# Miniprotein binders against p40896: the designs that were tried, part 35

Target 1, 331 residues: p40896
Amino acid sequence: MLMPKSVALLRIRYTLEAALARGFTTVRDCGGAEGFLKAEIRQGSLNGPRLITCGHAISQTGGHGDLRSGALPASAFDSCSCHFGQVGVVADGVPECYKAAREEFRRGADFIKIMGGGGVASPTDKISNKQFCDDEIKALVDVANSYHTYVTAHAYTAEAIQNCIKLGVKGIEHGNLLDERTAELMAELGCYLTPTLVTYKVMGSDQFSAFLGPENSRKNTEVLYKGIDAMKIAQKKKVKICFGSDLLGPLYGYQTQEFRIRGKVQTTQEILLSATVTPAEMNGLGDKLGQIKPGFIADLLMMKSNPLDDITILDEPESNILFVMKEGRIY
Below, E stands for the ipSAE of ESMFold2; O stands for the ipSAE of OpenDDE; V2 stands for 0.75 times the mean of E and O plus 0.25 times the DockQ between their complexes.

## First folded at step 22 (miniprotein)

Design CC6 (at its last fold request DockQ between E and O 0.82; V2 from the best seeds 0.00; counts 0 for: pae E 2.1 > 1.5)
Fold by ESMFold2, fold request of step 25:
Structure CC6 (fold): chain B 331 residues (1-331), chain A 101 residues (1-101)
Amino acid sequence: as target 1 above (331 residues)
Amino acid sequence: GSRVMVYVELPKPTTDLEEIKEKLRKLAEELAKKLKEEGLEAKEVAVVVIEDGRIKIVGEVTLEKPTNDAEEIYKEAKELLEKLYDGRPVKYIFVAVSDLE
């Protein structure tokens, strides 16, 4: 079910404050966060992470992010936050793509999010491997380039990923079905991958497994492990990997479990870099954020123990974070 | 652990070097106490200073021999501060010891 817009907006404050308390001093939102939130956080009237926003995700009519009518609702296999109506906007054809992207930048967006492919509903489901025509994707990229920023795309399959990055898309969200050749191309083009595996882990947990039944639970687990395999491939091929969770509203509290899942395939150093240095670089902030260096913004966590020795302490923030500092202020 | 850190937040930003040194001495005493309670010594001392939302100073030094003595830790932290301090206000002071034995 879609959440009323007014209820979603009221919940944003709690979600942002909780994310900061869990140690996320900067968050990149791929749909739903309005530009006015940045001003409220800067003024101190709202406590929360620094926001990097796209405003609305841009989708074709009937695409993955089109929730107006007839769109496939989110499932355990396709739980991207772009399913909320306030999260997305529809644009068809090159002129509408120009206008939609420019409108998001006018409203304060830092980058453009698009739906470059559909979800994975079953092993035989080939619906929506690619969304948007090539000229539409090029139009969106051209607008982002004119604002000196980037386009990131929702895409699962190797085919959709390759199409997007060859047209100049800089980032890929999810990428669960990435193959070795596509990872090589991503590395060559300097593209970023943001896996979001925790969504499937949460849906397969004891809390939620009863809602799935045995067959759906098996499919959910398989999609999770396909995503883990994709991340192994990306790491091996030296793709730039960022940290992401893509959790829906009330599930946002599970976002730290992504640290634990990644511990199965990445070293603790690789995981920490994916949550600090790499995303700062992706967003043009590599000279200001992500490291403890003179002149950098004072975003720091004081930890009870060292996450390089045990990454799982980041999945237990209530027990292991002594304080969170953002811009030199302790929260 | 591989690193022990203590810090202080000053009530107001200060450029009073004697006040800053007094805070460093108290932090060094706290570090020495923690090291002695664990039966450890350290070969690295680091200082981080924050003011106006930015990291202003990051200094590190490797000692010739391990120590858990408060005066030795203070001396090294003070020398780092004096070398790196540029006269601007100080709000937070962090002192850490590492390379523990």
Scores: ipSAE 0.439, ipTM 0.780, lowest interface PAE 2.1, mean pLDDT 82
Fold by OpenDDE base, look of step 22:
Structure CC6 (fold): chain B 331 residues (1-331), chain A 101 residues (1-101)
Amino acid sequence: as target 1 above (331 residues)
Amino acid sequence: GSRVMVYVELPKPTTDLEEIKEKLRKLAEELAKKLKEEGLEAKEVAVVVIEDGRIKIVGEVTLEKPTNDAEEIYKEAKELLEKLYDGRPVKYIFVAVSDLE
């Protein structure tokens, strides 16, 4: 049942306010957030983090963004113009890729997200699947370049990652199955990796054991244990790393656990850089966000203790954050 | 290391340096009080000034001698402010001390 727009908006409001309260002053959405939300936040009608959005993730038929069961007919994909609640859109072939990317930009996207490989939560694809043909990815990259922005791709395997980045994709979401050669290439090309370890941990927990079906649970288990190793490899090869969580629906509240998980493989400084300077640079905001410097946007956390001493305090924002300042306003 | 920080929000943004200095003095007094209550002394003083959603000033100074004296903290913070202030409006003033002994 399609949630009424009104109810969906109320949930969005709560989600945004909660994210801000947890200390996130800027959030990049890699699928689902509509462009108008940015304007509402800037105008103050919504309280939340600054949003950087891609609109819908662009996927091939049967790709990670295509959540249709295999039993549904092709006609079941009615791209409802209301776009509410859908993470992805389907585009097959160069002309459709052009159109899909242009449509996201028309609607206010800051960048393009693509499904470059199989995923965990999608029912009809395998993690090992490479998604999109070369000409399709190139088409999406070309459109993004014409808007002076980047493409990021959902990709797990070394093959999928390499395929994307060789064609001009600048970001990789997840990357749990990357190898040393892939990491070297990412570093060489200046690609950004955004690990999202917490999503796998939470979805694989006993509390949420019913969140994924049996097949998706199997896939989740496959990538969960590789994520830590992937991060170690990426760090070793000096890949640029961003902070991410990729939590869905009711799981958003666990986003700060990513700090705790990363503390096992990253230094506190590396983690903080991944949550401030590096993502700012990725999004062309390195001269405005992510540092306490004159001329920068005044995004600050006032904390009871120093996160440099213990990064896990950022996983307990309710007890450790005194206030959040976003753009000079205290919330 | 440990840091103690205080701040003030001005009712209206101001360009009046004397008003800013007055607020700074009060912040220094508050910091000094906290330091004395904990039996600590500061080695560094930092000042951050914010207005119109942007950071205007960020400055830090290492003290010649550790102190918990309000006048000394104020003096150093004031000197930073005078050196770095560009005459643009101020809404928030943050003062912090670090390297506590």
Scores: ipSAE 0.556, ipTM 0.832, lowest interface PAE 0.7, mean pLDDT 90
ESMFold2, look of step 22: ipSAE 0.000; ipTM 0.394
ESMFold2 (binder alone), look of step 22: mean pLDDT 84; pTM 0.849
ESMFold2, fold request of step 25: ipSAE 0.011, 0.165; ipTM 0.390, 0.626
ESMFold2 (binder alone), fold request of step 25: mean pLDDT 84, 84, 84; pTM 0.839, 0.845, 0.845
OpenDDE base, fold request of step 25: ipSAE 0.336, 0.491, 0.289; ipTM 0.730, 0.812, 0.658

## First folded at step 23 (miniprotein)

Design DD1 (at its last look DockQ between E and O 0.01; V2 from the best seeds 0.00; counts 0 for: pae E 17.1 > 1.5, placed apart)
Fold by ESMFold2, look of step 23:
Structure DD1 (fold): chain B 331 residues (1-331), chain A 101 residues (1-101)
Amino acid sequence: as target 1 above (331 residues)
Amino acid sequence: GSTVMVYVELPKPTTDLEEIKEKLRKLAEELAKKLKEEGLEAKEVAVVVIEDGRIKIVGEVTLEKPTNDAEEIYKEAKELLEKLYDGRPVKYIFVAVSDLE
């Protein structure tokens, strides 16, 4: 007798508690975290960060979020949170897109996540593939607008990004092959970019690279270093940049390495804003979270030293965080 | 682009540091040529290897001054290799330069 739900809940509890201990008092999940978890954390049944969730990522048949094939082991290294279990939902055509997005909101989603382009290790697509037709993207955006929130999209290439944001998508996850014109357009439209560079560094490590073939290894290497460039371009063009890691399960502990990677591209102030003010603004929480200010929710970290002097102390939370406060409670 | 990468696939995997250094020199020469043709200089150098489908980021370094000189790029790539290479057989070698100006 094996109870997958019971095992899944124990794993979720560990993951949430560990993320909070690493200093993440609020986490936006782009696939896999179900809406009922928000209530359990609010009630104190689970210790964890405040959750902002999309429920399931929405994909077309055969798209990046379609995990029905037997190629799951190869897909596990794409680093998107949408590749295990019921992480994704398939919708083809405008009526199905309406229904899928509304269903996620019914289940408690705060925003909609879609697959706007292909993945690194996806068994059914290429990085260069465009996903969804324009009318499907518009349908998803229309639903999100009716709930006064947004759509964010997985996309790597300049062409996929531009297609999404021109149709009203507000956020881009990854964006590793973004060019200057795309960054200008994102800034003009007030779009947010969430780079997730640590996932490619982890996938390239000795522990995990054995699961990539030569072609996927080449793609992962290209995506890693182009992603650093994309972040530099986005910073120069004043795109709003959020902090993200796109890591799942046992890999979630590597998420703080993103601080170290960004330290070579952004100033310490820019990095801290990307993990606090900017994502709070993106999610409509800019008057409640992201700053130490009267009337704001008491989410605080006490550090041994000043991350403005050395951002890498945030990649060593176990030795540098003295306490984590969330909603006034120390954890 | 803001990053320039070059690579070579070895005919067989190697652990021979001198063979790898020879390849790094040739890659550094190719990078320097590309940067000079575009009138660019770089402040970052990185070395990446692939070991039969396994990716290893050997290291990266930020320079005090931008460069497009092959010997400077090679020197930094060689130092990363000498300090950080784990001794596993290498099949592919990448050198990347970034932070272009």
Scores: ipSAE 0.000, ipTM 0.227, lowest interface PAE 17.1, mean pLDDT 78
Fold by OpenDDE base, look of step 23:
Structure DD1 (fold): chain B 331 residues (1-331), chain A 101 residues (1-101)
Amino acid sequence: as target 1 above (331 residues)
Amino acid sequence: GSTVMVYVELPKPTTDLEEIKEKLRKLAEELAKKLKEEGLEAKEVAVVVIEDGRIKIVGEVTLEKPTNDAEEIYKEAKELLEKLYDGRPVKYIFVAVSDLE
């Protein structure tokens, strides 16, 4: 980020406050959020959702987390460099994967995020690329397991998804190009799918036509139309589904539109479960979060109308949420 | 179907059951008023009590007959409270009613 750290922190504060105001009492960050933010939120220095963080997404050289132009020389992009605002770190080979994962945990990560396949926003990879070798993914999984947590992977293709989950990855981010067989395997293995449909919709809109370069726009178009089909397949095969948005930078304000988009393919109850019970379970918090139940953390939304009647009211939080309670405090 | 909810924040957390009951009565009156204004009747009553960031009491009951009467709502809410209250301090009280079956 080419802005002063002070300015970046102010923007982070705003983003956190805005997310909470939209009704998100807990947010999982899958790349970039620093561990110190969690402490500040717990202490009350920052008003925001409870954060579950992975630190930097771990990627191979030239992978989805490597945002370097192909024209740039080789430069060290390791986990030790405090890349404020960077989403990813690069690790090649088993020793570097060990080090990268351990460094994220040292810095307070709750889980590990990896780039298991190509992406839309990265300049040098193809969506069809399988990223990391088997031994590298296994190394990352082994480290996460030693900390009694999970690995989630960015992966679009059936091949990339299957490769990750067969090696012990427990989460798949996006999954837009999964097939029925892949969904069956995910269900069998108890993997969690986190679709992020809104990011593709927004990035592909006329309003943000300049947000992506030509190549990334092409990739975005490829996955945009497949995402809805992937959701239907995943539901049919009873894959555990979490709520996600994956909106970049200034687009973060559109996060609630995911409710509206999902309303076309999921029941209201399914959507609400994906935003409460299921993600709580995924993160080992199923006995504390996601339900209005005795002994649970008091995270509540007071609303003018029942979202079970119309899920789209959650896309208009300014009009429909009277207050947000997080851990017994009204904001 | 519709859900109507009201709540109160206590100035200080309390363990006084009578105080809590008094607050419930006021909440029931407020709910009844809202129901009447909207032309609704409650079929279900739920009570949620919060203390120290944790949910203490969650209970719901289906009413024998739909009602928008404050006393009937209070009666049901009170019975839920008496059944579920564990004697721990209370900071927030929520009462919700629904016409959903």
Scores: ipSAE 0.283, ipTM 0.654, lowest interface PAE 1.0, mean pLDDT 87
ESMFold2 (binder alone), look of step 23: mean pLDDT 84; pTM 0.844

Design DD2 (at its last look DockQ between E and O 0.49; V2 from the best seeds 0.00; counts 0 for: pae E 4.8 > 1.5, pTM O .756 < .8)
Fold by OpenDDE base, look of step 24:
Structure DD2 (fold): chain B 331 residues (1-331), chain A 101 residues (1-101)
Amino acid sequence: as target 1 above (331 residues)
Amino acid sequence: GSTVMVYVELPEPTTDLEEIKEKLRKLAEELAKKLKEKGLEAKEVAYVVIEDGRIKIVGSVTLEKPTNDAEEIYKEAKELLEKLYDGRPVKYIFVAVSDLE
């Protein structure tokens, strides 16, 4: 059910403010956030984290970004009113991929997100599906390269991941079903992995058991337990790992639980790097963000205790963060 | 170690040292208050300038004795400022007080 634009905007404001309050001074959106939000945040009309956006995730017909039920006609996607808040756009073939990527950049995207494999929350695809043909992925990568930025792909399976990264995709979102060989290749190619373990945990919880339909719940269960293993494998193989949550709608409040979950797999230092230096580097901001030193943007958390001693304090920002500083301003 | 930070944003960038000193005094008072509220003492005072959202650490001084006294904090910060200020326009004044233990 499409939320009214007005309501969506109100919720966006809240979400942005809340994310900042939780200590996130920069957030990368991998589908749905419109470019105008960045301007509003920069201007101060919205209080929120710095946004790095891709606009719409680009998907094939029937891909993870195509949320149409199988019973809907092809024309169902053309309703203009539905573009607000949509995660994805559909592009089939090289020309459409060119157009789609260029359109996102025109609208202010910082990078391109593609659906390189099947997903949990999409109704018509299987997790095991590879999405896009090689020429389509290459087209998307070529466009992104022309803008001196990267493509990241939603991909779960080793096959989907390998297919993407061999074609120049520089990021993998999720990667829950990666194997050692895939992780090695990711490390070799300098590909970034962004696990999002918390989304599966929350969606699979009893509290939110109704959040996903039966089929999606099944898919969620499949990837939930594998995600931890994937993280271990990736860490072992020294894959560059970024912090991610990928929580939807009302679940945003749980984003800090990713720290707690990762604490079981990664060292505190590894986790902190994944939430600062590594994502900054991925986004071409390694000289500006992720460190506290002269010349860097003054994004700081003032905390009651040292997260190096206990990473779980980052999952309790309300009690542990004294203030958040972004660009030298305290919020 | 514990660190307490306070900042002030100036309406306009200023090169007026006296204005900066005045603001610094107020910051010191605020810092002292926060330190006391938290049961903390400072061992180091750092003078930091923020320009265009970027940190520029000007310098720091280790205190002879840990303190949460506003006047002592101000004194040390003022001395740092007087010593190290280079006349650049200042938009944000940031004072950091740290317990290095």
Scores: ipSAE 0.042, ipTM 0.373, lowest interface PAE 2.4, mean pLDDT 86
Fold by ESMFold2, look of step 23:
Structure DD2 (fold): chain B 331 residues (1-331), chain A 101 residues (1-101)
Amino acid sequence: as target 1 above (331 residues)
Amino acid sequence: GSTVMVYVELPEPTTDLEEIKEKLRKLAEELAKKLKEKGLEAKEVAYVVIEDGRIKIVGSVTLEKPTNDAEEIYKEAKELLEKLYDGRPVKYIFVAVSDLE
């Protein structure tokens, strides 16, 4: 274990409280937040956003969600189930995929997150690596369908994205290297894209670039510069776009910078919808969240000025948010 | 368009319409002050009521003439309240004006 459970819990509490203070009244977590946190927030034991969770991201051995040291034997992961805060779990083959997805739902997950392609911050894979086989992806989708929810996938490249969505995956996280044909297919299939450009900008900055090794630094640079163009393609093809940041641990405080980055590609109205209406729709909450209408949950921000005039005020929450209301309570 | 909003939180939820109207008058006065400080007038008045963690009432009216007068804002907000109020408890009262000139 990298730290005691008590220290890990204190870090989670701080992170959740800070996210709420920055104006995020609902957060969809794609790995690391377990279902018991939802109950504690609902009951008031923790102050934080409403959570929509997948529990652990599901990965193949050696894939993006497999954060074990390459020096450890594969059985070490299986034999030490006492780890707290583990981001991903490993499943190889159809039966393990069925079981892994069902275990996440048993633990309170609202959806399934899978690794559909390689990543930047994992020890054993490359952006170009093919992840799960088709029958494994189909198995994960089948389980999610049986729970009346969805699978979303980490994927950067056009090939990985197309493979996932053709097999029934509903959402794509990141998508920095998508092309026009892929965006057309996503729009036709009604898939959701959640770009996460802020993490690459921050990880490539002078302050944080040392967190990456040489290979990961090269991968990060590749996806950073192409991400703006990919978002332009997605917007042009009318792909349903959600707001996301995918920030790692100590970088979580930079999540509001995503608003500023998107201001280069989307209108202020498009950005606001991507953070409110569209993700509520994706998660089956479009009749309860994301709008100021009778019958909707009273999640409200009071702002000093209008974000429709300048979206960047949302990247300056300390200066521009007068209060955050969640379920009618001011925080 | 631009919007200016004010609100009040009641110590306890209330169904006392006269108490709600009294708070509404104070909100209209605060709103008029904000408009005058900015040299603005508004053509739309809106009203939001929140109860039990849910938005219960949302309504608006477009005025014949722009205004920044507290009594006119109060009159319009009061008329909205009387038209839309359903007798259920109120904890927060929000009043907003928009379509600013």
Scores: ipSAE 0.190, ipTM 0.591, lowest interface PAE 4.1, mean pLDDT 80
ESMFold2 (binder alone), look of step 23: mean pLDDT 88; pTM 0.874
OpenDDE base, look of step 23: ipSAE 0.026; ipTM 0.398
ESMFold2, look of step 24: ipSAE 0.136; ipTM 0.583
ESMFold2 (binder alone), look of step 24: mean pLDDT 81; pTM 0.801

Design DD3 (at its last look DockQ between E and O 0.01; V2 from the best seeds 0.00; counts 0 for: pae E 5.2 > 1.5, other shape alone 2.574 > 2.5, placed apart)
Fold by ESMFold2, look of step 23:
Structure DD3 (fold): chain B 331 residues (1-331), chain A 101 residues (1-101)
Amino acid sequence: as target 1 above (331 residues)
Amino acid sequence: GSTVMVYVELPEPTTDLEEIKEKLRKLAEELAKKLKEKGLEAKEVAVVAIEDGRIKIVGSVTLEKPTNDAEEIYKEAKELLEKLYDGRPVKYIFVAVSDLE
């Protein structure tokens, strides 16, 4: 779906400006942010974070990211934010996978996002028409490798994760049901995990739980709990963990609450690294971003107090950030 | 359980309750169409309004009888909005139905 530039700017401006104001000087979008936004931000026509984009998430017919079938189900809230008005691209078979991935790179994508597994906690989420075949995943990885970048995959279960990473997928989004063996394999292969726990926390809140109803609220709580446990396992096994949030979804205002949730599993230093050094490394920017060093891009936050002493000040950016600098410019 | 939801993003945040109601009506019509296409009816109607990426309004109601009628869905969503709206700006509006049969 091709959106006119003027309509896209009206719909996304508040989200991007808010993300920058909350201290996110670079964000990686896993679906929905069009490549033209990078040029608008570079030109100064639009204030926002530096964008690392995939364009559209790539899914098989009838897969989790296939949005052709109607209104979003409530279960879409228990996966990535690519369902909130984003349009996925459908590709079936190796030739279509080659073409879809190449088209995203032609449009300015920095990496490829795929749907590597079905939803959470449903027997029918594992039916064959909801997952790519091995040769399709390998095709997508081959294209990304030819562009010297990577594939990241939506995947929840240990089996789906292992299948993806054995075929060369570099990143896993969510990963709520990974086990110790899977975490060991991720660490051995140098793979990255990006949990997005805040979405499930917000959906389980008193404010939102009435919207879900009792059955969905219990299911959501189980998904959150399992995701916290998965992150504990990943941390124990030294998996590279990136900070992730629902940046461009309607709940983007809660994205900083992820810092507070991560405090239950990670030290303050580990959390800060997960939001700076580790994602910069994942995206080939480890020599330019994520640290305060000579030759690095001047992306800085001036804080009222030290987040190493209290990580929760990052969940209160309105009160604790004195200024945000991106590429040497104060916003 | 299953839920069907639709939403709209406004180009600018608004405090105009009548504008918000007009958007609710269009969402209710879209939702009713989707229910009819699937041969389903719902007993639960919910509304969510979001501004600055945070939930500002949330409410739901359980109906006595299932429905897939657009005017009935709109009536319930509108009543929830009127009860809960406190004058704060709104950027996103969701309407959802659940308890499907």
Scores: ipSAE 0.107, ipTM 0.629, lowest interface PAE 5.2, mean pLDDT 80
Fold by OpenDDE base, look of step 23:
Structure DD3 (fold): chain B 331 residues (1-331), chain A 101 residues (1-101)
Amino acid sequence: as target 1 above (331 residues)
Amino acid sequence: GSTVMVYVELPEPTTDLEEIKEKLRKLAEELAKKLKEKGLEAKEVAVVAIEDGRIKIVGSVTLEKPTNDAEEIYKEAKELLEKLYDGRPVKYIFVAVSDLE
């Protein structure tokens, strides 16, 4: 990271405080957030949403988590020393996958994130790439299972999604190119889909045209138009859907726009469930979070208007949220 | 469905039940006004407490008849409060009605 650690920590603080202020009382990070942040938030030294973290996303060499330029030598990536501020780590083969997953758990991960297919932001892979061999994915799943948690995968294509979920992956991030058969299989297996439509919308906007290079911009365009259709298919087939944004760096402030985008294809109730009950269930917190019931954690939003009447209210938190309560404390 | 909510923040936390009741009365009046404006009626009154960061619904009562009358709302809320209040400091008082099915 070209940024001093002190500056990075300040930015992290701001990001977490801002997320909480926008009404997110719990956030799942699918790559990069370090485990120590959770302790600081619990202790009250840092104000932010409750964090559920995977540490680093685990990727194959040249996969979506490998952000090295193709011009860089292999030695340029040290998984042990270069992890600060990076989204991913590289693991090739069953032994390295075991080690990588165990290391994330050692560092306090709640679940494992893997790159099961190609992505938009990575420089050297194609969206159509299926990433990891079956034995590697199985290894990662086996480790996660031993910790009584799940694996979620970045995957766009039907092929990549099916490959992951047949091997025990319980979550799919994005899924923009899924088909009806894939959605049926996801529903059957009880897999969770987390669409992240806002990231593509924002990155593809004129305002941020320079955010992605030409090749990544092309890939972004490809998945942008398919994401809405994928969500409709998933909804039709009764796939469990979680709320997500996946906004990178300075774009994180646009996270609430996901509500507005989803409002075009989901009912308000479906969207709210995706942001409360469903993700709580996915993370083994269905008896503690996501509902206003006796015994549940007191995470509440006091709002000027009812989001059930208009979901876009949640995209304007500064105007519509009076306060955020997390664990009975008002922020 | 529609939700109507009113609340008050007290300058300082209070354990004075009479003060809480007075604030509750004012909230009931405000709620009744909002209900009338929206053409809604309250069907249930509930008292919810937050203890150690967790939600505790301490009690609720279904009204014999739906109402938007402030005195009726207050009466039911007051009775619940008197029955269920445990003497802990109160900083916020909330009253909400929802007709969500």
Scores: ipSAE 0.244, ipTM 0.624, lowest interface PAE 1.0, mean pLDDT 87
ESMFold2 (binder alone), look of step 23: mean pLDDT 84; pTM 0.839

